# Designs tried in a protein design chat: VH-VL binders against B9 domain-containing protein 2 (B9d2). Part 10

Target 1, 175 residues: B9 domain-containing protein 2 (B9d2), of Mus musculus (Mouse) (q3uk10)
Amino acid sequence: MAEVHVIGQIIGATGFSESSLFCKWGIHTGAAWKLLSGVREGQTQVDTPQIGDMAYWSHPIDLHFATKGLQGWPRLHLQVWSQDSFGRCQLAGYGFCHVPSSPGTHQLDCPTWRPLGSWREQLARAFVGGGPQLLHADTIYSGADRYRLHTAAGGTVHLGIGLLLRHFDRYGVEC
Short names: E, the ipSAE of ESMFold2; O, the ipSAE of OpenDDE; V2, 0.75 times the mean of E and O plus 0.25 times the DockQ between their complexes.

## First folded at step 3 (VH-VL)

Design Ga1 (from G7a with heavy chain Y106W; framework fv_greziprubart; at its last look DockQ between E and O 0.31; V2 from the best seeds 0.00; counts 0 for: pae O 2.3 > 2)
Fold by ESMFold2, look of step 6:
Structure Ga1 (fold): chain C 175 residues (1-175), chain A 123 residues (1-123), chain B 112 residues (1-112)
Amino acid sequence: as target 1 above (175 residues)
Amino acid sequence: EMQLVESGGGLVQPGGSLRLSCAASGFTFTDHYMQWVRQAPGKGPEWVGLIRNKADSYTTQYAASVKGRFTISRDDSKNSVYLQMNSLKTEDTAVYYCARDEYGDWVHAFDIWGQGVLVTVSS
Amino acid sequence: DIVMTQSPLSLPVTPGEPASISCRSSQSLLYSNGYNYIDWYLQKPGQSPQLLIYLGSYRASGVPDRFSGSGSGTDFTLKISRVEAEDVGVYFCMQGLETPLTFGQGTKLEIK
C-alpha cells in the first residue's frame, strides 16, 4: 500500500476584523484512503491579536494515511471562528484547499469567505458531509450566486504543509 | 498523484460527431466541477463549458459558440467527464483539455489540466 | 462577455531580471464580496496550462513566491521578481466572475 504523511502546521491567519480567533479544521479523503495515525479533525487555541496583526496558532498537523490508489486525495477544510467576551462563537470564515500532491514542504495561503445570515450554520456543518456540500443549502440561486452572494471576503489562513510519500512508484509517481 | 487523461480525439469531417472522454484519478472526483477548454492552433484558450458536482445537481453551462451542439456529462462511478460534440465545424478544430475546477463557483480556478487531445475538423 | 486584454503580447527577458505582465478586463472583476475574480496561468512549451495565481493574488500550491499577482477592478498585473529559465512560456489571465469564462490572448515570455 502507498503511504502519505502530512506533517505541518496551521500557522495563523491574517485579514480578519474579529479579535479573538480560533480555527477548526478537517481533512477529507476518498474511500480508498485509511488513516493510520493522527486525527482527521482538530481545533486550535484562541489567539487574540491586536487589530491588524496576524493571529498565530502554530497548530500541528500530523497525519499518516495508507491508500490503495490515487483517487480521493486529501483535502483540507478550515473554519475560522471568533469568540466574544461572553463566550459566544461565530463562524468568521470558511475555506478549503487540497493537500499538495508533490513531496516536500509547501506554503499555503487559503482564502476564506465570511458567511452571511443563515449560511453560518450551514457552512459550520461543512465537515459533516465532506467537501463544500451544504446539508441545508437553499438552491434558489445557481452557481456563483449561491455561494458568492451569501458571503463576503474573509481573511486568509496560512499553513505550512510537508508531504512525505512512500511506495507510490507502482503508480508512476517518483517519491 | 492527481491526473486527468483525455481520449477520443481525431479527424472528423464537418457535420460529424465525436465523443471525448476524460478520466480522473488521485482526487475525490465527485466533489469537483469539471471544465472543458479548447485551444485552436496558435491561439489562446477558449472556455467550452462546465459540469457541476453532485452537490450542485450536475448542472451544465456552455459557451455560446457550442451551445446546442456540445453536451457535457459525467459518470462519478467511473471518475469520468465526457464531451459529446455534434454538428462539428472547422472552427471547432483545437486541442481540447479537461480541467478540474478546484473551488467551483466560489472561484473558478483550474488547478489540474489533462494533456489535451487534438480534434481536427476538415473536409 | 468580459473581454480580457493582455500587454505585452511578447516579452523577452534576461534571467535574473524582473518581469511584469498586465491584464485589463472590459468590466470590473471585483465582486461585492471583496474578491477580484482573476486567474493567471502559464503554458510552458509543449505542455498544458498550469495555474499560477487565483483570486488576483493567491498562489496555487507549489508556485514559487517569486510570482505575485496584484491589481483590482479592471487592471491586474502578474509580476515575476526574478525570471528563471524554467519560466518561459505563454502566460494567460482568465476571469472567473461570470460565464462564459474568458481568457486573455496570451503573453509569450522568452529568454533573450
Scores: ipSAE 0.699, ipTM 0.872, lowest interface PAE 1.5, mean pLDDT 87
Fold by OpenDDE, look of step 6:
Structure Ga1 (fold): chain C 175 residues (1-175), chain A 123 residues (1-123), chain B 112 residues (1-112)
Amino acid sequence: as target 1 above (175 residues)
Amino acid sequence: EMQLVESGGGLVQPGGSLRLSCAASGFTFTDHYMQWVRQAPGKGPEWVGLIRNKADSYTTQYAASVKGRFTISRDDSKNSVYLQMNSLKTEDTAVYYCARDEYGDWVHAFDIWGQGVLVTVSS
Amino acid sequence: DIVMTQSPLSLPVTPGEPASISCRSSQSLLYSNGYNYIDWYLQKPGQSPQLLIYLGSYRASGVPDRFSGSGSGTDFTLKISRVEAEDVGVYFCMQGLETPLTFGQGTKLEIK
């Protein structure tokens, strides 16, 4: 099989107004992708930046995959959470970014948005699989704009990702 | 590995009916909205409609051109989405694609497409 | 409905040269959350459409770095820094701001 190494870090985040921030993340792939080493999800420590400053996490990502093709290329789901002085957490932003397909080092800026209302539970379920029941499952939706009206602009998560590819030529996989 | 496969197309007379099926594999089907898009010969794609996931009560939305005639449904136990087409018109002639909408109403990005199935409406 | 207008409709390009495709929307695709709800798709000959760019500027998985999206509001551009033979096909923009979702007419990129 071809091999993909994703090595990098979640550097931090900017553009959030909350006082303390941490990030929950998950990596998603196609069903045929096999994780050889690493973990598919994680959580950063909490940072408390000054207002207007960047939150720093420097959280390492080290993933090793085996794959037979390009379909289902890895993508990162990110949740930025705020924590108050009592330890209560609130979702400050949700975002996603595709892992680059070109070998080498990449700087990624992942924009986020903050879900409002019942959409928070849906995002949580989508992230972790299963999860809590939606409180407003009976909500009537008028269209695609329905959910957008329940979002607010979030900050940006900054990542540094190194990508290493191995044996792609041997298996007829062109990237 | 992640793929969508349409079936059920063919030739039908005006006023007739067809039911298209789209079988999903290689991903968690139940989490995603599914879209139908069609493309007439030599033309650009035309959005047909969508069906949301269980979390959003399987609600549907349709293009004006097919509303009242077409019905989208899904069976999560079979990882399948369907397009029931009634009262077909010649202008419905097209290749019909099912596509995965990865982020639903947040971002309508169709990252997986089926191979398409031809529907020809002709007398 | 939001009308998406592409230009040019035909784009002959010499391999190795850059290419640029424009897409204009009849309404602003910039939402209050700061994102532009436009996608770019490529349909290679005899194939299904494939996602290139989402939210105006973000490359989909597996999309080469030579592809980039830019613009905001009503004017958007897809750029290919160095066109390759495998880039031949019809490019479509799509607005995802509101239903009905609507596509541009398509731009046919071919090699000179």
Scores: ipSAE 0.103, ipTM 0.707, lowest interface PAE 2.3, mean pLDDT 88
Fold by ESMFold2-Fast, scan of step 3:
Structure Ga1 (fold): chain C 175 residues (1-175), chain A 123 residues (1-123), chain B 112 residues (1-112)
Amino acid sequence: as target 1 above (175 residues)
Amino acid sequence: EMQLVESGGGLVQPGGSLRLSCAASGFTFTDHYMQWVRQAPGKGPEWVGLIRNKADSYTTQYAASVKGRFTISRDDSKNSVYLQMNSLKTEDTAVYYCARDEYGDWVHAFDIWGQGVLVTVSS
Amino acid sequence: DIVMTQSPLSLPVTPGEPASISCRSSQSLLYSNGYNYIDWYLQKPGQSPQLLIYLGSYRASGVPDRFSGSGSGTDFTLKISRVEAEDVGVYFCMQGLETPLTFGQGTKLEIK
C-alpha cells in the first residue's frame, strides 16, 4: 500500500476587489483513495487586506491518504468568499488545482472565476459534486463558453503544498 | 506517475482506416476532457478534436479537416480514449498525440501529453 | 478560425541571455470575463509538447519562474529571463478561446 501525505497551507489571495475574504476548500480523490487522517474540507478565517494588498490566511492543510494505485490523484477545489460589514457572504471566486505529484514543496497560483447571478449557486453545487460540472441533463450553451457565460475574472489563490510519498516504488512509481 | 500511452499507429494506404488508442494512468481519467492533436513532419501542432467528460455527456468536437471522417470515443472503465480514422488522406500523415485537458471548457490547458504515435498515409 | 502568428521563427540565443517570443492572434483572445485565453507550450527535441503557461500568465506546475507570459487582446509575449541549455526546443502559442483550437507555427530556440 502506498501512502501520500499532503502538508501545506492556503497562503492567501491577491487580485480580489472585496474587502473581507475567506476561503472554503475541499480535496477530491478517486474512489480507491482512503483518508487516514485529516479532513477533506475546511474553511479559513476571514482576512481584511488593505486595498491592493494580499489577503493572508496561512491556513494549514494536513492530509494523510492510503491508495492501492496512482489513479484518482488528489485535486483541490477552492471557493473565495467575501463578507460585508453586516456579515453577509457572497462568492467572490471559484477555482481548482491539481495537487502536485512530485515529492517536495511546491508553490501554486490558482486562478479563480467570479460567478455572476445564478452561476454562484451552480458553482457551489460543482464544489460539492467534485468538479466544475453543472449536473445538467441538457446543455443550453454551445462549446467552450458554457462555463464562462456568467463569470468574470476573479483573483488568484496562493498555496504552498508539500508532498511526502511512502512505498510508491511497490506500485511502479520509480522503476 | 501521470501518463498517457498511445498505440495503433502505422502505415495505411489512402482511403484506409486506422484506430488509435490512448491509455491513461495515474489520475482520475473520468474527470477530464481528452484532446487529440497531430503534428505533420516539420510542421507545428494541429488540433484534431476533443471529447468531454461524463458530466458533459461525452460530447465531441472536431476540426473541419477531419469532421465526418474521424470519431473520438472513450471507455472510462478502461481509462482509455480512442480516435477512429476513416477515409484517410496523405495529408493526415502526422504524429498523433492524446492530451489531458486539466480545466476543460473553463480554460483549455493541455498539461499531460502522450509520447505520440506515427501515422503514415501513403500509397 | 483564429490564426496565431509567431515571431521570430528562429531564435539563436547565448546561455544566460534573455529571450522573447511574440504571438499575434487574428482576433482578440480577451474574453468578456477579463481573461486572455492563450497557452504556451515547449517541445524539446524528440519529445512531446509540454505546457509552460496557461490563461495568459499562469505558470504550469513545475515550470521555473524564468518563464513569464504577458500581453492582452491580440499581442502576447513569452519571456525567458535567462536562457539555460535545457530550454532548447520549439515554442508554440495556442488560443483556447474557441474551437477549433489553433496553434502558432512555432519558434525554434537554439543555443548559438
Scores: ipSAE 0.506, ipTM 0.822, lowest interface PAE 2.5, mean pLDDT 86
ESMFold2, look of step 4: ipSAE 0.313; ipTM 0.749
ESMFold2 (binder alone), look of step 4: mean pLDDT 93; pTM 0.948
OpenDDE, look of step 4: ipSAE 0.000; ipTM 0.589
ESMFold2 (binder alone), look of step 6: mean pLDDT 93; pTM 0.949

Design Ga10 (framework fv_greziprubart)
Fold by ESMFold2-Fast, scan of step 3:
Structure Ga10 (fold): chain C 175 residues (1-175), chain A 124 residues (1-124), chain B 112 residues (1-112)
Amino acid sequence: as target 1 above (175 residues)
Amino acid sequence: EMQLVESGGGLVQPGGSLRLSCAASGFTFTDHYMQWVRQAPGKGPEWVGLIRNKADSYTTQYAASVKGRFTISRDDSKNSVYLQMNSLKTEDTAVYYCARDEYGDYFVHAFDIWGQGVLVTVSS
Amino acid sequence: DIVMTQSPLSLPVTPGEPASISCRSSQSLLYSNGYNYIDWYLQKPGQSPQLLIYLGSYRASGVPDRFSGSGSGTDFTLKISRVEAEDVGVYFCMQGLETPLTFGQGTKLEIK
């Protein structure tokens, strides 16, 4: 079995017009991947940019996986949300990126898109209680990707991801 | 072992129709996008089209050369993907392969498993 | 459409010698996640294509270490450090970044 350590941070985001932003994130893997330590999902603090349009979170990510093979390589799912003065939340963007497979530190830019029309209204009605939940990947991925060619471009989430691989030589991957 | 087996090829006259099937085994078929690729005699591969998985609502895309004539569908309960070919032209003569898309990403694709191919000949 | 251009189209090689195949794309294949979405395939006579290299530089399972891929953006290279008789066939690059998915013209590797 090969091991994958993903250590890094969600640095921040640019290109969003909303004033107070936070990011929900989740790591999605195939069935052969086991999380040995860390958490599969999390949420940043809310940031309100003072100058310019960059939101800063510096939110840590620290995950340790074991895997039987290369199928289902980890993907990072990102949701950027805005929060108004009443605590009500609205989705500002969805994004996906693959975790790099080469060792070392990587800087990633994850573009987002925002749902339009009735899909946006449906998502707004999905709020339960005081805040948004990280929705089931199939629901978001299916609806989102179906509409991606006709959605508005959102902002970009910036990440610094470090990757450490062990025992990959045996599985046809160069370390 | 992971395997894709095509069937339904044969000889058909110009203007005719033909339906190809591709049966998958040895992996979780429902998680993957599926691709159709063809290869005319003596030429390289040409992408025909794709069908996405359930998470992406089974959406399809086609090469311009077949758009409006070919339709891709799938039946996850049977681990099968299909290519319905209508208004066939002599230029459609090729070996047709189904292939598994590893990434399952809406925009980016790669072919990690190929079937053995099935010959389609369009001739009078 | 992204155009993939291979060179050379014909590559006669003596067994034991190295071989190199170039592939150029009309647009960058570097995706926002930091990977180049280019694959290399080998089609042996009478067989379906088989994956050799994915994401520009990673060997597929079961592929000998004498095969390597390199490059980024628009210029890519497939190298065979020591050609063996079993390597004969046609090599294709493919971009997986955007539809329509497109292949290079192919490079026929032959033993001299």
Scores: ipSAE 0.000, ipTM 0.478, lowest interface PAE 13.9, mean pLDDT 79

Design Ga11 (framework fv_greziprubart)
Fold by ESMFold2-Fast, scan of step 3:
Structure Ga11 (fold): chain C 175 residues (1-175), chain A 124 residues (1-124), chain B 112 residues (1-112)
Amino acid sequence: as target 1 above (175 residues)
Amino acid sequence: EMQLVESGGGLVQPGGSLRLSCAASGFTFTDHYMQWVRQAPGKGPEWVGLIRNKADSYTTQYAASVKGRFTISRDDSKNSVYLQMNSLKTEDTAVYYCARDEYGSFWDHAFDIWGQGVLVTVSS
Amino acid sequence: DIVMTQSPLSLPVTPGEPASISCRSSQSLLYSNGYNYIDWYLQKPGQSPQLLIYLGSYRASGVPDRFSGSGSGTDFTLKISRVEAEDVGVYFCMQGLETPLTFGQGTKLEIK
């Protein structure tokens, strides 16, 4: 049984045109991975960048997993949302990044993308209380490449992720 | 009269290269994703790859069987999409089609316009 | 990769009678926007495939209303209410949910 600690933070984001941003996140692993401590998902506070085009969250991530093998290595999934002056939320971008497999501290840049609804789809969904950009978490976690969906490049989320491995010498993992 | 016309097919030896062209007419080419699909003799269609439009930065995707060997590109000023095939194998022998895919969401049309296809034979 | 399985592979039909073709996917084609990402194509002998049905149930431009698509998730059906001579050819389903895009084996519709 090997153990993996993922320790770090979601630092912030750049390249978004929206004014008030927050980030929802989740961690996806294979079925053989068990979370020993921490939570698999969370949400940052809202930050409004005034200058410099960078939203700062400094949101901590601290996860402890046990696993029987290297299959299903952890992936971090991200949703960047904007909030208007009336408290209404709109999706600004989706992204995901692979947790590094080598021990130590890593700086990661996670590009985002957003699904764009056609005008017909947006009008149709206005009556059901949902938007075309509201994706179910399982859809993001699938890793499927959905060429048919209209997508646009979003901003970038910046992360500092530390990795600590225990009992990995038997699996040939180098420090 | 919206149409796609492929050209550039022929006989090539294993390990060789060939470039296919697909010329579009009768519609606004620059708005659409373009697809390449092939069909080996007596077999069903097999997806080769795609290229997105300018709004999605002309990004490309490929089937695993051709990734690293084939490259899709386009020239919107010439209303054309291209398939550069390198390191050709006998298994690449097929009729190659270009097809239009519409950009959008739940009303996205599938491959609604297909070329007539061009034969590529890889043989010694 | 998503595997698409068609049945039957051969379908002899008397003109004027209905015909039905089945397509199964190895995983759900229902996307979070509520639509099934499956298309149906017809390839006549010596010709390119042509689009019949997109997103499970929507007819392509110029396609007669004799053709209809139905189903959700993993099980889909293409129906022809009254087969005509011009309907002869090989029918293929295709999933558009994820790359690589994948096609069924094909169903050859022939007149008896």
Scores: ipSAE 0.000, ipTM 0.459, lowest interface PAE 12.1, mean pLDDT 79

Design Ga12 (framework fv_greziprubart)
Fold by ESMFold2-Fast, scan of step 3:
Structure Ga12 (fold): chain C 175 residues (1-175), chain A 124 residues (1-124), chain B 112 residues (1-112)
Amino acid sequence: as target 1 above (175 residues)
Amino acid sequence: EMQLVESGGGLVQPGGSLRLSCAASGFTFTDHYMQWVRQAPGKGPEWVGLIRNKADSYTTQYAASVKGRFTISRDDSKNSVYLQMNSLKTEDTAVYYCARDEYSDWLGHAFDIWGQGVLVTVSS
Amino acid sequence: DIVMTQSPLSLPVTPGEPASISCRSSQSLLYSNGYNYIDWYLQKPGQSPQLLIYLGSYRASGVPDRFSGSGSGTDFTLKISRVEAEDVGVYFCMQGLETPLTFGQGTKLEIK
């Protein structure tokens, strides 16, 4: 089996005008990938930037996977939420990006999209109780369908991701 | 060994309905997206639709030609995926295959395990 | 929709000789992660399709090394280094980048 270590952080976000931002994240892999250590999902603390400034989270990500093949390479799903003074949350943007496949340290910019009108109402029905749930996938958030959905461009999430690979020469590929 | 077995095909009049079933064995069914593909006599394959796994909330997507008429569902406790076909048209006549998506990922799909296919004939 | 176009549609070949099949996409299948989201399938007479190549160049489990995939962006090739009798059938490319997923028209490989 080959091993993949994904280490880094969700640095922050730009291009959001909402107050008190936080980010929910989840990592998705194909069925041949097994998580050996770390957690597949999490949530940053809330940060309140000046309007137009960068929100900073510096939220760590540390995941160790074993895989039988190259299919289903890891990807990050990201949701940026705003929180009001009463603890009520509003979705500011959704995005996803593939984890780099090259060893080393990478700076990534993940553009987000947000639902408009009736899509926002549909999402509201998916949440129960006091907090938003992580949406792993919905046809609303397909990267391929973003231009077809009733959505608008959101802000950008910035990540610093390091990748360490072991035993990939077994698959007949260069690392 | 990994296997998919379809059932539920047959002859139907236009406007009728059929429900196809696909039973999986030999792998962890709940981890995978499942695909439906059809092939009209003498033609190449045409993608019908997909259903994602539990991690992606069992969301579905369909080809435009079947959207609103066909519904894909699954029951992980039975290792089965289903295709409900309503308002059938003569142009829906085809062999229908279920297939496992090895990636089971938002981007990129690879159909590494296919069923034997089940014939659906829609005749006047 | 992404349109997949194959050539040739018919490919007669002598056993032991090489064969080559082309597939062109109407849009680039190369994603920012460096992968080409294209697969190749073989449908032998009377059988279901079977996966040969995924992500443009990687062989599926159990596929002989005489099969190889190459290309990037919009132009892709499936090569068989030495054709055997068991290779007869129809070959299809498929793009897996975006829905609707789309197949090429097929290339029928026949023994001369």
Scores: ipSAE 0.000, ipTM 0.506, lowest interface PAE 13.9, mean pLDDT 80

Design Ga14 (from G7a with heavy chain V107I, light chain Y35W S61D; framework fv_greziprubart)
Fold by ESMFold2-Fast, scan of step 3:
Structure Ga14 (fold): chain C 175 residues (1-175), chain A 123 residues (1-123), chain B 112 residues (1-112)
Amino acid sequence: as target 1 above (175 residues)
Amino acid sequence: EMQLVESGGGLVQPGGSLRLSCAASGFTFTDHYMQWVRQAPGKGPEWVGLIRNKADSYTTQYAASVKGRFTISRDDSKNSVYLQMNSLKTEDTAVYYCARDEYGDYIHAFDIWGQGVLVTVSS
Amino acid sequence: DIVMTQSPLSLPVTPGEPASISCRSSQSLLYSNGWNYIDWYLQKPGQSPQLLIYLGSYRADGVPDRFSGSGSGTDFTLKISRVEAEDVGVYFCMQGLETPLTFGQGTKLEIK
């Protein structure tokens, strides 16, 4: 059994027209992956930029996984939400990125898109029940919705992700 | 480490056939579109074709120059994509690359490339 | 087919100086969703191409911040703020808007 540590932060976001922003995130892996420490999903605080157009969160991510193989490598899903002056939340952008597989520190810029129509409704329903519930990959990425249908460009989420691998050489597992 | 390793190249006479293989490791192969790109000696890359993932029913698209002669297929159980080349012409001489498409049809970004395999078509 | 035209074709640069490469498309790459469907790739001598920039301005994982992409519609630019020895190679733009996907003819960056 090999071990994978994913440590870093969701730094912030740029390019969103909405003023008060927060980010919901979740990590998706194959069935052979077990989370040993940390949580698979979370949410940043709300940030209202005072200078420039950048929202800063500096939200920590610290995840420790065990895996029997390289299949099902982790993928990070991101939802950027805006909050109006009445406390109402609207989806500002959705994005995803693959966790880097090489050890070390990585700077990632994750593009987001704003789903319209059915995807917007499906993402809104994911938060019914009092807390953030991230949709499974199959629900988010099915079919023709990925063909640029019913979408608009969103902003960019900036991440700093570090990766530490243990026991890959001992179990005959290559990175 | 995410990687793609091609094999199956070589010398073939015009009108002949070759099958290239590309073995993937280090990522969830079944989630990704796979691309084939070739590069003739001294020239830039030329797109050959693509195969979509399981969610998009493994559909394929080809450049006009190879349509009807080349076939792309994949075997997700073996983490492999294939390029069957028939009726080869001297103009098909090139280094052939397989590449992973990170976002597929939504955003084409070829973020992982194989090391390439040489195909030479000559008499 | 969308034709991608690069200039210059040859770019000798002194280490530490900036470099700029242009790419022009025969049709607009700006989609109705607000994105420009253009990628930039670097092919170092004897190596496979590697992704530098996608969607006009997003850097691929591991790409240094000295690389930046800009432009919209039909005119695009790749800039290197301070050229280093490891930046030697041929740079290609690619349009991802429609099939067939098409590449520019390449710009060879050389250290002088």
Scores: ipSAE 0.007, ipTM 0.588, lowest interface PAE 9.5, mean pLDDT 82

